# VH-VL binders against Lysosomal-trafficking regulator (mv), part 13

Target 1, 99 residues: Lysosomal-trafficking regulator (mv), of Drosophila melanogaster (Fruit fly) (q9w060r2686to2784)
Amino acid sequence: SLNSQILYNFAAKFLPVDGEIEGEIIITDLKLYFLATYRCRYFNVNCDIANITEIWLKRYQHQETAFEILLDTNKSLFFSLQNADDWKIMREVFCDKIV
Below, E stands for the ipSAE of ESMFold2; O stands for the ipSAE of OpenDDE; V2 stands for 0.75 times the mean of E and O plus 0.25 times the DockQ between their complexes.

## First folded at step 7 (VH-VL; framework fv_nivolumab)

Design c1 (at its last look DockQ between E and O 0.73; V2 from the best seeds 0.00; counts 0 for: pae E 2.6 > 2)
Fold by OpenDDE, look of step 7:
Structure c1 (fold): chain C 99 residues (1-99), chain A 121 residues (1-121), chain B 107 residues (1-107)
Amino acid sequence: as target 1 above (99 residues)
Amino acid sequence: QVQLVESGGGVVQPGRSLRLDCKASGFTFEDYGMHWVRQAPGKGLEWVAVIFYDGSSKSYADSVKGRFTISRDNSKNTLFLQMNSLRAEDTAVYYCARGKRYLSSGYFDYWGQGTLVTVSS
Amino acid sequence: EIVLTQSPATLSLSPGERATLSCRASQSVSSYLAWYQQKPGQAPRLLIYDASNRATGIPARFSGSGSGTDFTLTISSLEPEDFAVYYCQQRSRWPLTFGQGTKVEIK
């Protein structure tokens, strides 16, 4: 990866089809990373922010704290944030991509 | 036990360069994000820089951005801080500190003893 | 950046007394706050992380509380080795920032 400047970090869950993984989302000037807290040493998700085409706000566990990132490869990443303040910041940072 | 040992501090003139090293032991170095934190004499703590566990990303305080470079060699369990264009206000004890496992952000659960950098004409 | 303001600047107490230290953030940091202890000539030591979690090896007399903008470090009964400078630190936003410190000194 490139030497990107870290801007934000959010406590989050990555939501694959078969469950949920607790960790953090880290936003740099160029990339979005998800790093798992515990279970899988080698599991990380990252994407170039430039490759994000759309962001859809979603519900998870009866709360408006989740969002889905659509990539130009037609793949998607589903996340849920743990803190309301982080949710607000996330929406501001990616306001131009939120559908 | 976890141990961090800084080295490379000394007295330098303004505008010069200095490289600090931090040797880690007692834990799986490649699993942790690492930080530099400094403390001017008689002053408080100031965060300086962070590097991901795999070196894939970095971040700096505005006061050192463009002048300092954080890096690491996981094969040698060593963290580095290259300091260029040093200024008088960079005078401080420089600590290396361990971040959270696999995560760049977080608290600093272990610190080195620090190494003193004095920038003076 | 998020500014952390600690109070009081100096706290003069005797061994056995209760110490209460405050840390206020210029904006919400959720629960992303840590406390450190620093004794003269030593590196800082982590006491509390994420507002209320005691770090490994830290005595039970140390406790943290708070969320959002107001946080408190409490030492239930001061021991002679507890006289030191205490710093709060937030990890909610970059850059990471510290408070200016509170000195707990012997009365």
Scores: ipSAE 0.335, ipTM 0.860, lowest interface PAE 2.2, mean pLDDT 92
Fold by ESMFold2, look of step 7:
Structure c1 (fold): chain C 99 residues (1-99), chain A 121 residues (1-121), chain B 107 residues (1-107)
Amino acid sequence: as target 1 above (99 residues)
Amino acid sequence: QVQLVESGGGVVQPGRSLRLDCKASGFTFEDYGMHWVRQAPGKGLEWVAVIFYDGSSKSYADSVKGRFTISRDNSKNTLFLQMNSLRAEDTAVYYCARGKRYLSSGYFDYWGQGTLVTVSS
Amino acid sequence: EIVLTQSPATLSLSPGERATLSCRASQSVSSYLAWYQQKPGQAPRLLIYDASNRATGIPARFSGSGSGTDFTLTISSLEPEDFAVYYCQQRSRWPLTFGQGTKVEIK
């Protein structure tokens, strides 16, 4: 119901401690969403961008294509991007939050 | 047997309102992001709006933001476009288009046949 | 907003010939590009998604290639039903945008 503007869609994996879930990251002016390609308990993972305190660049499978998002609740979300251009865009979009 | 059927087009004067409906069948409508795409007569395609599979998020082209409202009723397998403050440049065939399952990403694998909206004085 | 420029504007060919259609993006769209076919009086039909994947039911004579900014749709041997307008469309960034179209017409 929100009138938020979708800005980017990235092919991505969500990396919970117990798995690897294929989907896409959707970035709006207000929120970051992860939507999985199938119904599962991580089907829709999201946060308000305003609640993101830090972003840490990470390696995944020995490639620097991943990032960990820390929330103001001290919870974290770990993602890997499939496309190098998307990773570059993510770094530019969130440069003010990268540690 | 996927079908998308638009209705509600017609001729209206500038400044008036019109509501378009898109009735879906042959698939699990509530699993799909849905879009409106328009095509002015003799022109190319222009994306208009998207709504998430569950209605939780929406987005609009700048040309229609503040005037058009996309919505859906998953219990009735229906997508809507409320068009207010219509302008001559809104004249187009309006297509209902299906996105990828669960994702809001914008490849359109099924389209309706479109409904013509003509805005003229 | 990402501008997609298609070339040529019109491609005049005979059945059985090979058609090569180009789409160039103003910025990289990775592989997030689709191709559509539109015949007069009809809605567009998805041919290719993610640059190179044929949509369900699309004949093998249609193929797509490219990444980044330069993309190609190839129709290996034109059939009479292939004379139509073809659009490329990106979904890397919002708003979603289409190219202006390439008309493939019978010579």
Scores: ipSAE 0.470, ipTM 0.853, lowest interface PAE 2.6, mean pLDDT 89
ESMFold2 (binder alone), look of step 7: mean pLDDT 93; pTM 0.942

Design c3 (at its last look DockQ between E and O 0.58; V2 from the best seeds 0.00; counts 0 for: pae O 3.2 > 2)
Fold by ESMFold2, look of step 7:
Structure c3 (fold): chain C 99 residues (1-99), chain A 121 residues (1-121), chain B 107 residues (1-107)
Amino acid sequence: as target 1 above (99 residues)
Amino acid sequence: QVQLVESGGGVVQPGRSLRLDCKASGFTFEDYGMHWVRQAPGKGLEWVAVIFYDGSSKSYADSVKGRFTISRDNSKNTLFLQMNSLRAEDTAVYYCARGKRYLSSGYFDYWGQGTLVTVSS
Amino acid sequence: EIVLTQSPATLSLSPGERATLSCRASQRVSSYLAWYQQKPGQAPRLLIYDASNRATGIPARFSGSGSGTDFTLTISSLEPEDFAVYYCQQRSNWPLTFGQGTKVEIK
């Protein structure tokens, strides 16, 4: 059996236009997932890392703790990290995509 | 009451196979990521494998990749570990452990009592 | 792979005394660290998650602190049932890893 390898997971919020959903970001060798802490419309949000074109650092609640992931479909995903140290992981993993 | 019960352990020779089962009760099994964690006699704990709540993704420790397969049947509330090409180093008590609800989370809030696998000539 | 090193290996104390257990990570793990207790012949049980949060049903004498690489579990006043081995565990990076354990002897 062949499956992707989980590399990191860290606490985050998914930020749809009209709300915020608590959960975790899970990074594998092939995909980025967000899984919410309860079942909802945004329970499992994910994308292939290969389809990410740009990542933009953003401000959320007066702090630069957020980022927007732009996909090759012209859609985007907006997240806020809950732990400051996790920015180091994001920069290391996605350094060639951060604008 | 949350309960996890492992079964299927025993004594086997190197190179043989064994399947472990973990029967879950007292919670909505399909909402949880599930793990196997093992402990060699007199030694510390080693994480072995994880499977997502819906079975869509799995990950393994390097020491077992290609030999062990984690799986689940959510209709039967059962977690499985198929162990092939067993080696002496696989001798351990094997625990099933529950992850966080809706996540493959790496904290284990409930554990079974374990089943002993002994790989010996 | 992140190595967790626990100290001391053995802590010999009497009931009513304060126990302080240390866990050091080889790389920063933010606050993604848990503590487990394992009594002889039993499975581990979760005590502390996210460095400082007590799991459900864990008595207040157990507390955790730390972030980054250095973490502490404190048992403020040892009870006889606290004789056990204690493990730290990180979930920042995969594979998940455990410390080698600290044995607390209260006899």
Scores: ipSAE 0.457, ipTM 0.851, lowest interface PAE 2.4, mean pLDDT 88
Fold by OpenDDE, look of step 7:
Structure c3 (fold): chain C 99 residues (1-99), chain A 121 residues (1-121), chain B 107 residues (1-107)
Amino acid sequence: as target 1 above (99 residues)
Amino acid sequence: QVQLVESGGGVVQPGRSLRLDCKASGFTFEDYGMHWVRQAPGKGLEWVAVIFYDGSSKSYADSVKGRFTISRDNSKNTLFLQMNSLRAEDTAVYYCARGKRYLSSGYFDYWGQGTLVTVSS
Amino acid sequence: EIVLTQSPATLSLSPGERATLSCRASQRVSSYLAWYQQKPGQAPRLLIYDASNRATGIPARFSGSGSGTDFTLTISSLEPEDFAVYYCQQRSNWPLTFGQGTKVEIK
């Protein structure tokens, strides 16, 4: 993760089972980070892109703006992007992993 | 009150090295991504580097990649910029700037006063 | 990288007048644009972020608008302390980039 280059920032919501958290997804050449916007430094999420096995496009709030990341540990992360342009970029960046 | 104070600037010859420090106060340093931004004399602003709040990730402008290293010591509330293989075009006022929480904005809401680095033979 | 082009290069106005500054991006940056003010011998100060949100402590006479590729900073009525250089900055894509600046000077 050290010396990895940041490539993209996306305004996003992390969607745990019991709600949603506003923040931002940061994509580097090696990792994907989710950083909460407010008072939630203990709930930052990250994963190695190499450990992402599948990405499933999902609908959230009646819009095609969400996606689920499946990791090799069988853990999944559910996100929703708030910007249509970011959604397009996300799909291009992870096109090889989108099911 | 948020305060950022840069130090370490000076006059150096091309090819030499210099380290800049930025001392932060007035906020929880470890909660924020930090940046370096520079401004050549009479010119505009140029983003130089960023480091995550926990130092787990770094990114650089192409103009300094491979020569500059950004780092931080959260226990000392200090940001660093190690500049190696300095060139004349690196001459600038170097600002440390706070990223809006956890790099969540990519904007710079607080800036230091800057420190001048002059690279000249 | 995304190139931001500001216009005009210099804007000569009198106190009390309306100032309109433009920033155009080489590609779409959504609303991921900020404006900064820099006075001589000082560090830049954040004015606007996310195209239209005023930063803390910024007077109401400053406003930002736009999305995509075209953005505008408006100063409704110039105060003497508003004569400075203004920069736009995008964070849509890395590396982060600034416009070349617009100088607002007193006529």
Scores: ipSAE 0.261, ipTM 0.843, lowest interface PAE 3.2, mean pLDDT 91
ESMFold2 (binder alone), look of step 7: mean pLDDT 93; pTM 0.948

## First folded at step 8 (VH-VL; framework fv_nivolumab)

Design s6 (at its last look DockQ between E and O 0.41; V2 from the best seeds 0.00; counts 0 for: pae E 8.0 > 2)
Fold by ESMFold2, look of step 8:
Structure s6 (fold): chain C 99 residues (1-99), chain A 119 residues (1-119), chain B 107 residues (1-107)
Amino acid sequence: as target 1 above (99 residues)
Amino acid sequence: QVQLVESGGGVVQPGRSLRLDCKASGFTFEDYAMHWVRQAPGKGLEWVAVIVYDGSTTYYADSVQGRFTISRDNSKNTLFLQMNSLRAEDTAVYYCARGYYKGSYFDYWGQGTLVTVSS
Amino acid sequence: EIVLTQSPATLSLSPGERATLSCRASQSVSSYLAWYQQKPGQAPRLLIYDASNRATGIPARFSGSGSGTDFTLTISSLEPEDFAVYYCQQRSRWPLTFGQGTKVEIK
């Protein structure tokens, strides 16, 4: 039984190619999770932080609040944050991975 | 009507165990993260634990880590808190709380159940 | 963990007066702050979420404001049922934490 320390909890949207899903990003010392507000096929999307190779800053609906996370499996996850302060925190916390 | 009803509180000696139940109704229980929040007599609120909607992950306050276990049975709309190795400082009213949309705010609370740990 | 400090500890006011309650965070919590009301022998009741949004069924006399580290709850004209204890709560960082409370009592 692993008790991960939750460090941040951000209001966010997960942006698959076929939609936008409201939820929250949870960052622990080991993992990044996305928890959708309602059950859907993307519910419980997560990755180990150690497996994140690059983060690309993106715009969403003309706001510089989005980012794409590239994993070591060559998969990517695309998110938009709903709060500008959270955007700053994400850039600071993951500055060594931002391209 | 959303309803959360806690049960299982009582008086217990230090070092003993107690299990709390929370029965939910009036909403789709398996769509929500659920929390325990406690309040020592005459004191403020303290968050205790969370369990995600399908029970796959849990988190605990440092004060209860390793002693308390949060769990849920979605088929029975029931949230549980197993409390082992109880201490005097665990004395509190324990509330079951539903996590609100856009983060961990608590829009519905149960009535609370009192746990008293004393010799 | 983030400490929330509420002031004053007690407000003694009359019905019809304006109440202003303060909550200060030890670190920025962005807008991730809620306010709850608790009457004796009852569970807390959500009033405000995300700093300024009224929860369902909350009267318009309750309003919230602030961001970062400084937040206020305002009750524009106190009603007899508003005399209670008020707590702020942040969800920016874990563990989730509450302020110690402000008691609003009849002068």
Scores: ipSAE 0.026, ipTM 0.716, lowest interface PAE 8.0, mean pLDDT 85
Fold by OpenDDE, look of step 8:
Structure s6 (fold): chain C 99 residues (1-99), chain A 119 residues (1-119), chain B 107 residues (1-107)
Amino acid sequence: as target 1 above (99 residues)
Amino acid sequence: QVQLVESGGGVVQPGRSLRLDCKASGFTFEDYAMHWVRQAPGKGLEWVAVIVYDGSTTYYADSVQGRFTISRDNSKNTLFLQMNSLRAEDTAVYYCARGYYKGSYFDYWGQGTLVTVSS
Amino acid sequence: EIVLTQSPATLSLSPGERATLSCRASQSVSSYLAWYQQKPGQAPRLLIYDASNRATGIPARFSGSGSGTDFTLTISSLEPEDFAVYYCQQRSRWPLTFGQGTKVEIK
């Protein structure tokens, strides 16, 4: 969609099973992207925000900075935010999906 | 070396349209978000628009929302700005700029192209 | 939008002197702030990103500090080529915004 508008960007780590990747989460009105610091390219984590069924707030390294996105495909994405302000904004943006 | 070259600027009357082009070279164009930033004569910098690497997402300043369209052709390494319903306050040097680090800073700029909107 | 206010509007100094430029944000931008230098008739040049990181090729006399709402660009000892207009820019929230600029001029 060419009509997707950028709303927020958060410093974050993507947390795959075998490690962590530093980068930035880009939130639009329709989609969620992740841009890796060492990769000068955005990638769509999974299409529309509408495909997000649940968001679970979690701890990462003993800090309440992480969250897991559950998708309608039963796949999940695990992230950690670096800034407390961004964490608050994230919770506000996705409040209807947080369990 | 990274180069950005703007073109298409000129003098137009209010209400008219103009399209700007920005030709990129010296880097993998499709890997970067691209921006337009403008500067009115004797004034400061104003961010105008951004387009992500594959053109799937854009965002605009409120001052140009609904009138300007940012687009790109990655096969031609070219960034575009379609400007419709131009106003006197749109008069400025228009820079194309490459997104840096996480796409929201500007590490490379063109030399700019002047757009003058005057009756 | 986040408004960035720079001070002073004009800074008159001599070569060799220390320059201190301020940028204040209307709300917290964390560390998501950059500084640019622009000389007459030229495009801006990135100096600092993420508040304190020098961009590639930027001399050590340029340094950035701050977080939240208050930021500072420091030029430890002004060189003749440093007399220019300096802008701060935030990327915490869209739309991206610039400060109105500080002109560093020769005394």
Scores: ipSAE 0.037, ipTM 0.764, lowest interface PAE 5.2, mean pLDDT 90
ESMFold2 (binder alone), look of step 8: mean pLDDT 94; pTM 0.953

Design s7 (at its last look DockQ between E and O 0.10; V2 from the best seeds 0.00; counts 0 for: pae E 9.2 > 2, placed apart)
Fold by OpenDDE, look of step 8:
Structure s7 (fold): chain C 99 residues (1-99), chain A 119 residues (1-119), chain B 107 residues (1-107)
Amino acid sequence: as target 1 above (99 residues)
Amino acid sequence: QVQLVESGGGVVQPGRSLRLDCKASGFTFEDYAMHWVRQAPGKGLEWVAVITYDGSNTYYADSVQGRFTISRDNSKNTLFLQMNSLRAEDTAVYYCARGYYRGSYFDYWGQGTLVTVSS
Amino acid sequence: EIVLTQSPATLSLSPGERATLSCRASQSVSSYLAWYQQKPGQAPRLLIYDASNRATGIPARFSGSGSGTDFTLTISSLEPEDFAVYYCQQRSRWPLTFGQGTKVEIK
């Protein structure tokens, strides 16, 4: 459940090892969520922003639209944003964590 | 067991409207994207439309965009296809299909319902 | 849209023979390709998804391979019930599209 104020909503793809999933990234004051366009039982993507240690900007399909979120659990999440404007906003929001 | 049952097909004249229904059972309907796929007599398969699990988003083939509307009632486990401004080339067996895996394959299909558009 | 071209249009074989079906995409679909089987008067049945994964209940004689633009469905040894039309389908981009089909018929 979304218990905190939604700040941003980005059209995005979640990039697990076995493919890609269309959906949206929802950023609240406390958490980052990914909601797939279609319900999917294969994953549940959410994390506390406080647990994000680093963000690495990456290329996806020849476009600089992807990024990897590194968590304090040593797990990582890969995403790609579909809109250039959202990419700029994302970089600004998480500028302190970008390596 | 998963079941999809289409209904509403028939013979109509060009320019007329028709609504198809698809009744789902044997699974949690609201968890799945649902699709319509059609097949003209003696021809191949053509994807028509998709609707997300909660009905929040829809996508259409260019051939039906602006004329067809896909919708769903999760409380009734029913998928709909409203077809307006029907053309002869819309003549086909219409299948409802359940979205599989990431919602863009089709793991279960109905038996299909025939729509014939003829003057 | 992404166009999928299947070959051959018709494949005439005998039971026990190996069947090789091709599907070529107009642009890369990564591994986001499925194969379906359709028998006369029936709805299609999902065989393979994501290029090489067999759907639940599909016999081991069916296998899929390929990535990018070139894909293959192989039936190692045809059974009488395998004579049907086979379609490939991509989910890389909207709209979802099918190939035109390959008919596997008995010689």
Scores: ipSAE 0.016, ipTM 0.709, lowest interface PAE 6.9, mean pLDDT 89
Fold by ESMFold2, look of step 8:
Structure s7 (fold): chain C 99 residues (1-99), chain A 119 residues (1-119), chain B 107 residues (1-107)
Amino acid sequence: as target 1 above (99 residues)
Amino acid sequence: QVQLVESGGGVVQPGRSLRLDCKASGFTFEDYAMHWVRQAPGKGLEWVAVITYDGSNTYYADSVQGRFTISRDNSKNTLFLQMNSLRAEDTAVYYCARGYYRGSYFDYWGQGTLVTVSS
Amino acid sequence: EIVLTQSPATLSLSPGERATLSCRASQSVSSYLAWYQQKPGQAPRLLIYDASNRATGIPARFSGSGSGTDFTLTISSLEPEDFAVYYCQQRSRWPLTFGQGTKVEIK
């Protein structure tokens, strides 16, 4: 379950290969979660921040609002943030992982 | 017709436990994040806890972390709040609420159940 | 956590008057703010979500505006059933928080 040390919440879309899932990214001192807004019955992103190896800044719909997270398992997760202030915070928080 | 009905409230001594139930009907319960929100008598609203649609993630207010446990049984359309180590400041009407629009607004509320913690 | 401060604490008005309720956040919440109405002995009722969108079944006399830290709920012409307590709630950051409420009462 989530730690009580929640640091940031970002309104976001998770971008699987063939869709968009609206929700929020929750960042704690140790983990990154994605909580879907509605009917994402089989998707719960729950990863340790220590397992994130690289973050690549991306454009989505011609806006610099997206990023791709690479995990130490070589899995890739693609997100788009819906708030410009949250985009700036994400870059500051994870600056040491951004390629 | 969406309905949420809380039960299990009552008077209890400090340090004791109580479990609240919320029975849901009129919607597909397992598609929604569910919350508990409380209101001390004569006071404002305080968010307490959330559980995701499938029960895989939970989050709690600092005031109840480690003492309260939110859970759900989707086969019974029921949300639970296990309340341990109760304190006088936990005295409140407890509402279950359905998550709306990104899961963090509350479009349907139960009628509430009163929990009174007193010596 | 984000503190929401509502003003005024009490708004004394007559039916037919325009009510303007304020909610100020301690940090930017973008547009992630809702308004609820609570009548005595009842559960809260969602009025407005994401600052300006009316929830299903909410009369047009209710409108919301604002972004960032400063938000307003407006009731264009008060009806007798509108005298209640109103709460704002943010979902920008966890924990979710409510304002302390504004009571709208009959003058």
Scores: ipSAE 0.007, ipTM 0.695, lowest interface PAE 9.2, mean pLDDT 85
ESMFold2 (binder alone), look of step 8: mean pLDDT 94; pTM 0.953

Design t1 (from c1 with heavy chain F52T S57N K58T S59Y K65Q; at its last look DockQ between E and O 0.59; V2 from the best seeds 0.00; counts 0 for: pae E 5.9 > 2)
Fold by OpenDDE, look of step 8:
Structure t1 (fold): chain C 99 residues (1-99), chain A 121 residues (1-121), chain B 107 residues (1-107)
Amino acid sequence: as target 1 above (99 residues)
Amino acid sequence: QVQLVESGGGVVQPGRSLRLDCKASGFTFEDYGMHWVRQAPGKGLEWVAVITYDGSNTYYADSVQGRFTISRDNSKNTLFLQMNSLRAEDTAVYYCARGKRYLSSGYFDYWGQGTLVTVSS
Amino acid sequence: EIVLTQSPATLSLSPGERATLSCRASQSVSSYLAWYQQKPGQAPRLLIYDASNRATGIPARFSGSGSGTDFTLTISSLEPEDFAVYYCQQRSRWPLTFGQGTKVEIK
């Protein structure tokens, strides 16, 4: 188990190629998680924040509420936030990684 | 019906340890994050700790970090709170509370009736 | 941590009257705010979640509104069983925090 302190949680959708999954992003001092609001065997996000190389702000359904996380493994994760206030907070938290 | 029953409360001296149990029934326990929330006598509510539905992660309030350990046994539908190095300010009724399904953060839709922990010399 | 400040500390009203309770956050919590009711010797009961959604089994006389930093719980017409302490709670940031409570007492 991880004992890092949770700092933030955001209502979010994970956006895989074949659809969208509702859940929340959880940010600790070391890691970023995504937990679905239902069990999904095909998806689990657990990455070190240190392994995030870039974050690209994106549009989703004509709204500027999405972002793509690029990892040092050359993999990427696409998310959309449901609340405008969370979007602002997310941008502040990861300002050093936003390109 | 959803039911949560705490046990293990009592009177202890400062510096001692105590373990609380919470027995859950009436729902799929392994699907829910579970929390401890406490209330000092005549005071408000204070969030204490959370454990994710699968027990993979635990998080604590600063006031108990390093002293308390939250855990669970999904096979027994039981939530635990191991309290070490107890202080007078830990005196409170301790509630176990159900969180959101599959999430660590959320609101508390079901509560136990609480168990009283008194820390005094 | 996010500090939630409730007002007034005590609200004295009669049955049938309208009750308006305030909860202010030290910083924006978006819509991540809940309201609880607690009666003496009992555990809290969830009333409202996500600022304006009534929990299961909660009477229609209870309603919540607000976003960002200012929230309101309204009881349109107080019933005798509504005299209790009410708490707000946010889940926008960790740690989860509660307001200090508002006591609704009978005049």
Scores: ipSAE 0.080, ipTM 0.789, lowest interface PAE 4.1, mean pLDDT 91
Fold by ESMFold2, look of step 8:
Structure t1 (fold): chain C 99 residues (1-99), chain A 121 residues (1-121), chain B 107 residues (1-107)
Amino acid sequence: as target 1 above (99 residues)
Amino acid sequence: QVQLVESGGGVVQPGRSLRLDCKASGFTFEDYGMHWVRQAPGKGLEWVAVITYDGSNTYYADSVQGRFTISRDNSKNTLFLQMNSLRAEDTAVYYCARGKRYLSSGYFDYWGQGTLVTVSS
Amino acid sequence: EIVLTQSPATLSLSPGERATLSCRASQSVSSYLAWYQQKPGQAPRLLIYDASNRATGIPARFSGSGSGTDFTLTISSLEPEDFAVYYCQQRSRWPLTFGQGTKVEIK
């Protein structure tokens, strides 16, 4: 197969400034994707993992389940995970990027 | 009405190749992640592979990684499984299964009838 | 990968009895667990998703419960058509995995 291999997926919400979009985060060997459960403006949000400079752990709805990724373009993406075990795995997978 | 119909199964010798097709109808095929699941005779279910709705990402069970290739043609509403270097332990009924809309992960709400692949010499 | 272990392997009961099927995960799957029914010569049928939600068209006698590692499928009063094999399946982590099945058969 020439397609990227999925390594992890996490049930997640993408959190643009004025919204909450349900979907999943897919992590491949090269990229991080967010795919929404419905067609919308933020249906497919993605970045190259190599371009992630920092990850900041955040609270969402009073739970420590969210994170903000910062890209080398100075843009950021804000996500909330819906599974506490996914939160633990995300921290292990990206431990070298967490601030 | 949602339908999934597998074809391409048969008897083949070890080391040979076989391609399975799954024709979909009754839903917007290009919006769904699609899976292959197999069941050896008299045994339980084993998930085999997934492809995302647009074909951009795949994931495979370790038992088939490097030998099987999942693909799709959204213009023909068809899912494929190319099976190379077949082994006796690949003998199973192969089901195509519909995943969640847009997502690669999920539960399988619609299944085909299955197609039998027998690898024997 | 996450191993799902179903118990018992075989459950022999009469129509009208209550069936209780167990699925245990080797690590937490939160609530990301489904149950399927498979009759001889047929594809599996989705019964329960996200641990406790009935799929469309599934009779109320089927219910699911549990979270984390321990899950239960309950059939409150067995009907003749309920004698089949039941599988649990998790979608918490790749690869997606199924339990080995519980056969519910007529005593």
Scores: ipSAE 0.169, ipTM 0.783, lowest interface PAE 5.9, mean pLDDT 89
ESMFold2 (binder alone), look of step 8: mean pLDDT 94; pTM 0.952

